# Ledger of designs, part 4: VH-VL binders against Chromatin structure-remodeling complex subunit rsc1 (rsc1)

Target 1, 111 residues: Chromatin structure-remodeling complex subunit rsc1 (rsc1), of Schizosaccharomyces pombe (o74964r206to316)
Amino acid sequence: KPLSSLEARAKVIMRQVRRYRDGSGRQLFAPFERLPDPRMFPEYYQAIEQPMALEVIQKKLSKHRYETIEQFVDDFNLMFDNAKSFNDPSSQVYRDADFLKNYLADVLRLE
Below, E stands for the ipSAE of ESMFold2; O stands for the ipSAE of OpenDDE; V2 stands for 0.75 times the mean of E and O plus 0.25 times the DockQ between their complexes.

## First folded at step 2 (VH-VL)

Design S03 (from S00 with heavy chain E100L Y101G G102Y K103S G104Y Y105G F106Y; framework fv_sibeprenlimab; at its last look DockQ between E and O 0.07; V2 from the best seeds 0.00; counts 0 for: pae E 11.7 > 2, placed apart)
Fold by ESMFold2-Fast, scan of step 2:
Structure S03 (fold): chain C 111 residues (1-111), chain A 119 residues (1-119), chain B 111 residues (1-111)
Amino acid sequence: as target 1 above (111 residues)
Amino acid sequence: QVQLVQSGAEVKKPGASVKVSCKASGYTFTGYYIHWVRQATGQGLEWMGWINPNSGGTNYAQKFQGRVTMTADKSISTVYMELSSLRSEDTAVYFCARDLGYSYGYDYWGQGTLVTVSS
Amino acid sequence: EIVMTQSPATLSVSPGERATLSCRASQSVSSYGSSNLHWYQQKPGQAPRLLIYGASTRATGIPARFSGSGSRTEFTLTISSLQSEDFAVYYCQQYNNWPLTFGGGTKVEIK
């Protein structure tokens, strides 16, 4: 089945953000691809009202749950904001989330 | 600059408890989880659990549930791991390790504390 | 519990040769293109040292001769042109699911 214009655009944005690598070749997106194991990090699920990860976004996209591209972008921002809320500002995960949130904004601006 | 310095070797009798300390320096103590990993002589690594110094939250491997307690003292940037009801098979080197969180592994480790359980 | 199996238990190699170490998980430790699989090096009397995280990313300060690959259940650590300081025990760890588990280790020793 052909992709909608929204789905095609969302996939391009998702691919660009996911594939980002820094000067050392590190893929910053790795911790955001899946939800953490609730048995491993139960306090994440206690602290975060709406957990979000790429796996959830991809499922929502495939089930046509986004009516606008803005709703799709909101889930990405929620994903990064969750990481920044849960993790200390000095942590690697916080810094990577902050960078990728800004990178997403750049991708959208240059689109 | 980043260091995790553990307390010295302990010798305990079966049934006793041991409390190992891990003092952190050179980074923001509340920014990182601390995991505890042990290693019996000539054996591999065994994960015991983690503590979040920021929240005081903990998570323990099933094998240690009911016997292990992890705590953190923010005022001195120190985490503790207390293991009770000691048995001879608890004889091991106990390591604390800093976790970057999520998917990044343990980037800094304490030097290890040898705990010997003997009658 | 995810069981991590490393092979061989002991690998005898000469300096300058290539070493290939295997790590197998009893179930997938990968999701959507990323793997929470880490490699550590341990020398006698020392704490372990992080070599590779996320299956393929070298940790800070780790020489280029160390490389990691693999996905899902099959992972490999490769040491090209072994140096004298590389003779050690190597452990893989899955960080995907509670409880965290390590492989039994592979001892790399002089032939």
Scores: ipSAE 0.534, ipTM 0.849, lowest interface PAE 1.7, mean pLDDT 90
Fold by ESMFold2, look of step 3:
Structure S03 (fold): chain C 111 residues (1-111), chain A 119 residues (1-119), chain B 111 residues (1-111)
Amino acid sequence: as target 1 above (111 residues)
Amino acid sequence: QVQLVQSGAEVKKPGASVKVSCKASGYTFTGYYIHWVRQATGQGLEWMGWINPNSGGTNYAQKFQGRVTMTADKSISTVYMELSSLRSEDTAVYFCARDLGYSYGYDYWGQGTLVTVSS
Amino acid sequence: EIVMTQSPATLSVSPGERATLSCRASQSVSSYGSSNLHWYQQKPGQAPRLLIYGASTRATGIPARFSGSGSRTEFTLTISSLQSEDFAVYYCQQYNNWPLTFGGGTKVEIK
């Protein structure tokens, strides 16, 4: 019934990274909320060995699938690294993934 | 309620500079990027760059790098686009547009400013 | 830089008929199950007007006769029953990679 220390930390971290908005009010996290539709983007699933998105992370958290906070953070970084692997470095989604990865690191250090 | 009001038309000689203003009202000025897009008479649209009015950060299309400067004045909710070393091919209508974000497009545009460059 | 190619350059259509406009990108403009492709309408002497964002979502106040579809590199704007106010130039724009680029436009005119 009560949240574990892991789950409480994970929810705070997730909220902070998910809610980040740039100066134009744009939520940088939006493309990371859900996995790509495999019918629309089959090449993504051919190129990306371990697909990851916030919806997957949230389900794993709710089902107590993370044994450590580091495993939770690893999935966040996997999600951003997948974006950087799949997308051209000049794309906005690549740059947003790179920014959010650094922002996550800052959130973890200041926590 | 949301408005972007641009400065008036300008006539310039080659080699001069022009500074176009875009005054925002009806929303939180620092919450949205402003992009500049130009259109030569009878031609298509060309993206020039954006400014973040909160930080002053900019991103310019490489074609204009070194000739374009975008600035913002938060105290009067106004962005500026300055284009230097003008040529006849810079004759165009220059638009400012509010960027709703990454995947939302430009929801409001200024009325456009005609800049004519002629000898 | 992603080149956006629109076809046809001019489309002659009678009122009440369907107009189909094509936009092709030189490389994918889709990321994480979302297409970063926008459609604008422009009438003479006016600023462009946002019609469709994210390839298929109508902007606020846009009539249901406007619809968008497509993914990756091939996109379509459809006007299901052309009205007199719909005769204009239509532009697609990609917002997936810097620099942002527009197609050359399709002029929809009275047949």
Scores: ipSAE 0.006, ipTM 0.605, lowest interface PAE 11.7, mean pLDDT 87
Fold by OpenDDE, look of step 3:
Structure S03 (fold): chain C 111 residues (1-111), chain A 119 residues (1-119), chain B 111 residues (1-111)
Amino acid sequence: as target 1 above (111 residues)
Amino acid sequence: QVQLVQSGAEVKKPGASVKVSCKASGYTFTGYYIHWVRQATGQGLEWMGWINPNSGGTNYAQKFQGRVTMTADKSISTVYMELSSLRSEDTAVYFCARDLGYSYGYDYWGQGTLVTVSS
Amino acid sequence: EIVMTQSPATLSVSPGERATLSCRASQSVSSYGSSNLHWYQQKPGQAPRLLIYGASTRATGIPARFSGSGSRTEFTLTISSLQSEDFAVYYCQQYNNWPLTFGGGTKVEIK
């Protein structure tokens, strides 16, 4: 698949996932925009082997680091899996990550 | 129905170790992190660290690094906090608490365990 | 670490009167539109009890006379009409940065 087509497709997927709002109007994606500040969350980087956030994905995309859409999706899933790994299942971040991961899968299925 | 029940009071000599237990019930044990917080007599609350009972992952306050060990036994829904090289200033009530996450705090606490360190 | 400062250290109030407790953070404890600031009540010989979470939401079973407000670095706990069972020590806690930190507490006593 051409890189330009890959990038276009990736951007559509990102936009749809980022824009999701629940019934209360809350945008779920906010915590995943950027990596946690190491000064604020030092143990995050001790616990998470491969930190991932949208800013990282966007940089990889812009630098043509993805050869396939699957590699792009893998990073998205990694991002959410990291959140689920680090946070309590009862936490909002965990729940939002779990939801968005499933939502991403749905988005892909509906393409 | 959710309960955290801690082990009884301990009296230790300086240099010794103490291991406090926190038995959880009334909820899915592996679904919530457990934090340890201590309180010296007449003083405030001090965060010691957390443990993920499911993975065994931990995060300790820098102050206790190298001296505290938190563990979990899933088979009996129990978390342990061991503090070594005890000092008189470690005399305090030690609490375990269930964590709901960043925005929700600790909703259930153990009854506390008094640890007295004296020569 | 984030330093939490509570004031006053002791608050003498008569039953039925309004009590206002302050909690200040050395830096913002709000993230992604949420204030990770919690209030606990502790009575002698007992463990702390969650009173307010997320700066303004009452925990389960907490009477309506308790309310929390504030954001970023300034927070307030208000007891609209102090009852006999409300005389206790109140602690604020930030859950925004590691390590987690508590305020020094405010003792609410009978005037």
Scores: ipSAE 0.014, ipTM 0.670, lowest interface PAE 8.2, mean pLDDT 92
ESMFold2 (binder alone), look of step 3: mean pLDDT 93; pTM 0.946

Design S05 (framework fv_sibeprenlimab)
Fold by ESMFold2-Fast, scan of step 2:
Formats: C-alpha cells, sequence, structure tokens
Structure S05 (fold): chain C 111 residues (1-111), chain A 120 residues (1-120), chain B 111 residues (1-111)
C-alpha cells in the first residue's frame, strides 16, 4: 500500500535512529526493539507506567495512530525515558538511551 | 511493483571515474535506504556503503572512503554511485539494493547489476 | 572488520537430499539476544535474492524447505529436500558491525 507522507517520514527517521552504530559498530538500539518479557522482568512493569518499544511504535504506525510527527517522536522519547528511569545512570542501556534521544533530536533538525 | 533499474555496462581506463545510476519505482523513494554492493568475477559480495535518499546522508566502507560518492535525486527517484581512480581490481558487477524496513540491514530488492570493466 | 567464512566452498548434492551450509563469523554477530545475520541466494547472471533474515526468519515467498539457525559465531542454512531450482550460490551476511560483510559463498551443485 502507498504510505502517507507522515508514515514515509516516520519510517525513514525510525530506520536512521535504529541503524546508529558507534565506533566499534555496536548497534545501540537493540534493547529497544521489544518490550521486556513480563514473566522475566515483572519489576519493569511495576516501575514503568507506559511501556514502549519499537514493536509498539510499528503497530501504531500500521494502524494510523499517529496524526503528527510529534506524536511519533513522543513515543520514541517515552521509550528512551523509560530506559533511563528503570536503569542505573552508570549502565550502558541508560547511556545508549540518552545518546539515541539526542541523536533523534538531531535527525529531526535536518527534516 | 518494486523495481530498481540500473544503468548499462561501462568500460573505463585505469585512473578514470565511473558513475552508475539506480532508478527506483513502485514505492516511496525517500522511505528506504539504498546500499551499493559489488561482486568481482568469481568472487563474493562486497559492501560499499549506503545512502539515505531522504536526507542525502551516506556511510561508506573505509576501503572506499575518498574514492566513492553516493548521491540521490528525489525528483527522478534515482541514486548514483561514483567510483574514482579506477584500477583493474575494480572490475566487477555493481548492485544497488533496497534495505528492508524492519529488523536490520537486509536487502529485499536488488537492481539487475552494472558490469564495470577497467582495462587499458 | 568481521570476516565471514562459509563452508564448504562447493557442496554436491542430489535432488531430494538435505543440504546444510555453514557460516562462521570471526567474532560474535549476536547482540541483546538477536542474531544479526542474513542469507541470500544467487543464480548465474542474476542479482542475489533474500532467503532468511535475522538468522532464522524466512523472507516473503521463500519455501518452507529453507531454514536458518545459529547464534554468536556459528550459523547454518538448511535445505531439507533440495529441488532443481535450488542449485545456486548462497551467501551469508552480518549486520552486527560496520562495515557490513559477506561470506565467500557456498556453491550448491548437482551431484
Amino acid sequence: as target 1 above (111 residues)
Amino acid sequence: QVQLVQSGAEVKKPGASVKVSCKASGYTFTGYYIHWVRQATGQGLEWMGWINPNSGGTNYAQKFQGRVTMTADKSISTVYMELSSLRSEDTAVYFCAREGLWFGEYFDYWGQGTLVTVSS
Amino acid sequence: EIVMTQSPATLSVSPGERATLSCRASQSVSSYGSSNLHWYQQKPGQAPRLLIYGASTRATGIPARFSGSGSRTEFTLTISSLQSEDFAVYYCQQYNNWPLTFGGGTKVEIK
């Protein structure tokens, strides 16, 4: 099916953020692809009121749930903020979330 | 129908440059990254780099850095790959390939390939 | 650069037989539980065709006789009941690290 302008833009932005690799080639985005398994990490769902991951954002895009690019960006920021809330500031996941949040903002400035 | 159509075969002398085109149709051009991959005769596939047609952003394999340039023209849904300072070792079929939307850098559609022959 | 080694270079099999192709990475290509490896099929004079992405997910239109498995550094592509149209060269590709790298290929030919 033809994509709306919003969905086409969202997919390009999503791919750009998802693909980011550091100097060693490590893909920072990997922990954000899927929601944690609630049976393995019940404490995550106790601490985080609105779980978010790429798989949720993908489903929202496919169901035309985003009316503006800002709503799409809000879900990415929620996803990274959740990681920063749940994980220790010294952890790699926290640092990766912080970096990717800033990288997303830079990507959007070029739009 | 998704299609990537590349320009025709080229014969170049050592030291020359070649510019290969890849025209996309059947999808939203700005929604997908395009990669370039080459294959020398009887050899495997070698990744050269990618271009984001939406932003014009690129990333090249270090081996080709300084010799390769990738560009995109949104008005005609075409990407270009230019390789300079050609050597006989650059004789290969050059493919453009579209990166799929989800789950990593996999190439779901490929151009037919462009043979570039470098000889004197 | 991650070096991808495929073995054997040439595999001679009869139609109806099982073919198992190996791909080994010089370092792990798995991150956060994801196996970052794809398989392609190439016939003479043609562009490669995507078979398997993410080590084990069949691409659209790929017959069920093709399956992929493995993690970290060792991966396999299996063709359970080889058909005449399956005689081709098969390549593995890692996307865990930049630059993206391919194996040298395994040629599956008729015995």
Scores: ipSAE 0.007, ipTM 0.575, lowest interface PAE 12.0, mean pLDDT 86

Design S06 (framework fv_sibeprenlimab)
Fold by ESMFold2-Fast, scan of step 2:
Structure S06 (fold): chain C 111 residues (1-111), chain A 120 residues (1-120), chain B 111 residues (1-111)
Amino acid sequence: as target 1 above (111 residues)
Amino acid sequence: QVQLVQSGAEVKKPGASVKVSCKASGYTFTGYYIHWVRQATGQGLEWMGWINPNSGGTNYAQKFQGRVTMTADKSISTVYMELSSLRSEDTAVYFCARDSYYGLGYFDYWGQGTLVTVSS
Amino acid sequence: EIVMTQSPATLSVSPGERATLSCRASQSVSSYGSSNLHWYQQKPGQAPRLLIYGASTRATGIPARFSGSGSRTEFTLTISSLQSEDFAVYYCQQYNNWPLTFGGGTKVEIK
């Protein structure tokens, strides 16, 4: 079945954010593809009330859970905010989350 | 402790409207979708729609389009389901239910149900 | 919409026996490696209770005698050693596709 306009726009935004590479060629998005393994990071699930990752966003999109693009964007912001809440500000993951959150805002403003 | 507490039973005449409330407690109200499901006497479960309490966005089953309205009041952590132009076939128990954390359409907590009787 | 068909409509069993309940979807309810099929138990005068989600994962607090299996269009709920409190109506439900749909239910009653 054809994509809805919301689904089409969401996929474009996802592709742009996922494919971002910094000046060294590193893709910053890798830690955000999947939820942390609960066996390896039980503290994450104690500290974070609403875990979020791209795999969850993709499932929600496929089930028509987003009625607006703003709700889709809210889940990306939640994902990055969770990383910034759980990780030390000096960590690479925190810095990458902060950058990608600002990059997402730029993508939305410029489209 | 997570709870969904619904308003009490209602008796309505055909053509009237009913507004059922569902008050949430014990979790972040804006973090979870709320669905409404009804069940006629001796019948199965019928999905009516969902509301996102954070955005106010809704999705209604086609059968109820034009008659159902779902709203949320963040200040009191309460969701409402209003059904208009009531018919005798709308006599049912109406449930609110909390979607999973990821919005995957399974309901971990349910309200106790509200019986709506539509009769002359 | 996806039509969910449950069989049998009524199943008569004795305590201690195994009950096997079937649920068939009119089209696949699996996406992204997951089956989006869930099972509920309902007793008279009560709200439904989540038993199994994602075809095979037991919800918190659900006894080990309840198990779910299946994929794509054919799913099974098994209750291995029926207890007196297990006599109830059981519903399957999908939300792989909008709108969300329930099966007609299987009543498990005492023989």
Scores: ipSAE 0.007, ipTM 0.596, lowest interface PAE 11.4, mean pLDDT 87

Design S07 (framework fv_sibeprenlimab)
Fold by ESMFold2-Fast, scan of step 2:
Structure S07 (fold): chain C 111 residues (1-111), chain A 120 residues (1-120), chain B 111 residues (1-111)
Amino acid sequence: as target 1 above (111 residues)
Amino acid sequence: QVQLVQSGAEVKKPGASVKVSCKASGYTFTGYYIHWVRQATGQGLEWMGWINPNSGGTNYAQKFQGRVTMTADKSISTVYMELSSLRSEDTAVYFCAREYDILTGYSDYWGQGTLVTVSS
Amino acid sequence: EIVMTQSPATLSVSPGERATLSCRASQSVSSYGSSNLHWYQQKPGQAPRLLIYGASTRATGIPARFSGSGSRTEFTLTISSLQSEDFAVYYCQQYNNWPLTFGGGTKVEIK
């Protein structure tokens, strides 16, 4: 069952990235769990062409919409790139997105 | 002009199988998922499953799992829905429909429908 | 599976009058500010046609007299001034969960 194998691998990668904690014990992934509420942050949806968050990735995964692990990774990279595009480079969210994008690359390389 | 054109009406005996075709034109065939939906006489719409024409990947409603097979032929931009072990309650009009995208999930173009009659 | 219930089963209205159709979901079909609820029109002997997607967005080419509203579990399709070509069955559909499910339909007929 190729989609079952891809889903299992994707869940391991997702878990590692989601659970990462820095030296102070802070879990960096929290801002990426869910899409911003469009009623509270309409400017996000005006600025970002393709919104992405873990909840969207999980929905796509559960509906067997990833045919390759590369497509799954592309959505994670899009999610972090959106945060880096929308937020100031000096912000914590920008720095966390940049770090997690590099961490994801490391997770994939070491697998 | 986007079009989905389905094969003609079929009459089958109980226990037989039927294979309905849906030929796509006017767009990039491999860029869009195709759903199959049926409608028994005087009844509402019932979702059967979808196929990704690019990969051949499928997802079927539990009710049809084990009896339905969806396939795609890229060379002729055609998707197929084969239903086996036919019963009288499978008498219905079968529609193919194109999904606009995964996030919104609406079906923007539909085939004209194929009437399948199962009678003994 | 999510059960979609439409009411009334049949609605008889005179031309030029307002028609209001209801669709109720057994569970919320709204996720993160988006309503995964679509409306289709089906005329006798024809395939369904998309009218409204995301609860409130009119599909291309659909007349302004058609409008949709609602969220979570309760949705409404309104035809502000019914015309003879609006004689049809209207179906709501949820896209929030597997399997995809449709309501039983509301038949709109001219008095």
Scores: ipSAE 0.006, ipTM 0.592, lowest interface PAE 10.5, mean pLDDT 87

Design S08 (framework fv_sibeprenlimab; at its last look DockQ between E and O 0.46; V2 from the best seeds 0.00; counts 0 for: pae E 8.1 > 2)
Fold by ESMFold2, look of step 3:
Structure S08 (fold): chain C 111 residues (1-111), chain A 118 residues (1-118), chain B 111 residues (1-111)
Amino acid sequence: as target 1 above (111 residues)
Amino acid sequence: QVQLVQSGAEVKKPGASVKVSCKASGYTFTGYYIHWVRQATGQGLEWMGWINPNSGGTNYAQKFQGRVTMTADKSISTVYMELSSLRSEDTAVYFCARDQWLYGFDYWGQGTLVTVSS
Amino acid sequence: EIVMTQSPATLSVSPGERATLSCRASQSVSSYGSSNLHWYQQKPGQAPRLLIYGASTRATGIPARFSGSGSRTEFTLTISSLQSEDFAVYYCQQYNNWPLTFGGGTKVEIK
């Protein structure tokens, strides 16, 4: 089935951010692929108002739930902001979320 | 820098209790669970349980339920593990560890040797 | 409770050689398509150090010679070219279900 211009643009953005690797070869995006397991991390779901991960974004994209590219970008930023809200600034997940949020902004400027 | 500093070594008699402290610094204390893991000399790692320092909520391994109590004091960023009815098999190094969420236990205390002489 | 079985208990290898460590779970430790399996290194008189999280992702500062693989119930830690500082005990840990459990450890020693 033909991709909308929104879906094509979203897939390009997603591919670029998802595939980023730092100088050591570490793929920073890996922790953001899936939502935390609620059985193991119930406190996350008490603290985070609107959980978000790539699996949710991909599902919304495949179900045509984004009406604008801005809605897609908002979910991407929400995913990183949730990690920064829940985790300590000294944690690896916080620092990776912060970096990837800035990287997303760079990717958007080059689209 | 994230740091977990534990209280010093303890020597106890069978039937007594021990309370080990773990002081956290360099991060938001209430944002992470703290786990306790012990290791008898020459043995593997044994998970004892966790505490949520924000709520005081706990979860203990069944082996220790009824003998272990974990508490937190937010005012000094410190968690405590108390083990009662000590026996010689409880002789071990006790570690506290920060739960990095999906990233495993990223920071550990230096360990506290508890010796139970029988 | 999930029983974690490591093999071999002791692995004798020469420096520069490849070490392969196995970890088997008594039931799947994969939930929501992710593997909740971590690897730790412990040297004598020290606390454990996180090496690999999520079965295959190196923690910050871990050399590239360490790699992890596997899914569901079968996992492997590989040290591609053993260095003198790598002689230690290695533990796998599942973080899929309470209670958390560790494997019995694999001691990697000089041949």
Scores: ipSAE 0.012, ipTM 0.645, lowest interface PAE 8.1, mean pLDDT 87
Fold by OpenDDE, look of step 3:
Structure S08 (fold): chain C 111 residues (1-111), chain A 118 residues (1-118), chain B 111 residues (1-111)
Amino acid sequence: as target 1 above (111 residues)
Amino acid sequence: QVQLVQSGAEVKKPGASVKVSCKASGYTFTGYYIHWVRQATGQGLEWMGWINPNSGGTNYAQKFQGRVTMTADKSISTVYMELSSLRSEDTAVYFCARDQWLYGFDYWGQGTLVTVSS
Amino acid sequence: EIVMTQSPATLSVSPGERATLSCRASQSVSSYGSSNLHWYQQKPGQAPRLLIYGASTRATGIPARFSGSGSRTEFTLTISSLQSEDFAVYYCQQYNNWPLTFGGGTKVEIK
């Protein structure tokens, strides 16, 4: 069965953001692929009201939970905002989340 | 810029307690967990536990449960590790280290030698 | 706990030669979209220094001759051309499960 237009757009956006590598060849997106292990990071789930990760977004997408591309993008931004909320601004994960959030915005502007 | 500076070497008798300090600077003290790792002479690294300097929350390795206490004083950006009921096998260099999770322990203290001998 | 096994215990290498260090985990240390395996270098009388994080990313200031690879349970640290300052003990560490555990270390010495 073919993908809906929304799914197609979402997957293109996801692919582009996930594939980004910095000048050193480092892939920034790795920490956002899946939710943190609650056994490792119980504090995360105490602090973050709505945990979000790519695996969750992909599941919602496949289950047709997004009615608009904006809703999809909102979850992406939530994912990065959660990281920026939980981590110190000087941390690598914060910086990566901040960069990718801006990169996502650029990707969307160029559509 | 980021630095972890530990207290000096200690010599203790068996059964005594030792309290090692780790003073942090150059970053937001409450923003990072601090781990303690020890290393016996000529041996490998052994994880002891972590402390959240902001909340005071801790997680100790089972091996040290009931014998180790980690605390933090935010007013002086210092973390403490106290080990009680010392044994000869506790003789080691004790390190504090800053946690970057998926990005490793990026900064370490210089280490504190604790010698336990009768 | 996850047992980390490094081999060989001692590696004798001549300056300029390639060094290959192995680290094996008793179970997978890949989660959250990443391989939670880090490499440290330690010289006598010094604290460990972070070399590689996430199995394959060089920490800040680490020379390009250091590289890491692997996933799940098998990991490798490679020094393409050994320099005089590279003779040290190298440790792998998993950050996938509590308690955190280190390998026994590999001592790289002059042949």
Scores: ipSAE 0.342, ipTM 0.845, lowest interface PAE 2.2, mean pLDDT 94
Fold by ESMFold2-Fast, scan of step 2:
Structure S08 (fold): chain C 111 residues (1-111), chain A 118 residues (1-118), chain B 111 residues (1-111)
Amino acid sequence: as target 1 above (111 residues)
Amino acid sequence: QVQLVQSGAEVKKPGASVKVSCKASGYTFTGYYIHWVRQATGQGLEWMGWINPNSGGTNYAQKFQGRVTMTADKSISTVYMELSSLRSEDTAVYFCARDQWLYGFDYWGQGTLVTVSS
Amino acid sequence: EIVMTQSPATLSVSPGERATLSCRASQSVSSYGSSNLHWYQQKPGQAPRLLIYGASTRATGIPARFSGSGSRTEFTLTISSLQSEDFAVYYCQQYNNWPLTFGGGTKVEIK
């Protein structure tokens, strides 16, 4: 079935951010696809007020939970901010989250 | 340069305890989880658990629950793994490793051989 | 717990030849376009060394002759044009669920 204008636009943004590769061909988005196993990392769920990952965003999108594109973008920013909050600034995950957050802003600006 | 340097080899009798250290340098000690992995003679790698040096929080594999204790001393950037009630089957090389969440264990200590014999 | 099975247990290869190593998980370690599977190399008397993370991404400093592929439950590590320093034991690891588990290892030895 046909997607709403919001859902179609969200999918284009999601595809661009998800498929980004750096100069070495590395796909930065991999850590953001799913939530961590709570049995493995219970401290993540203690430290992070609102866990977010692509799997949650995709479910919200499919259930028509976003009323504006700004709400969709807010969840992506939350996802990256959570990673930056939980991980050390020297870590690859922190640096990748920071880069992808800026890349998302560029994607939106050039849309 | 990131380094994890472990304490030297130990020989223990059955029923004793051993405490292995892993000293970190070259990065923010409290920023990364440290895992402990052992390798019995002629066998593969076995995950024991992790410690978060920032919180002191730990997570142990079921097999070691009740016998293992992991601790961290922020003042000297060192994590410890203590294994009690030692048995001959605990004879192994014990490794510490830095966790780069979803990006694998990027740095490992050199290993500590613990021999349990009567 | 997720059981990781590696095959073959031993692979005899001549320098310059290709080696293909398999790793099978008892349940999926992949979802939403990423796989929580890592490969390590261990030489006698040494600590393991990270080779590949997320099934297909080379770790920093790892030569291009090492490549990883696969998804869900079936994964492969390929070493093209084996060098003398590549004779070692290789382990796969799932990072998807508690407890973390490793495969039994594949020993790559000189034919």
Scores: ipSAE 0.749, ipTM 0.912, lowest interface PAE 1.0, mean pLDDT 92
ESMFold2 (binder alone), look of step 3: mean pLDDT 92; pTM 0.944

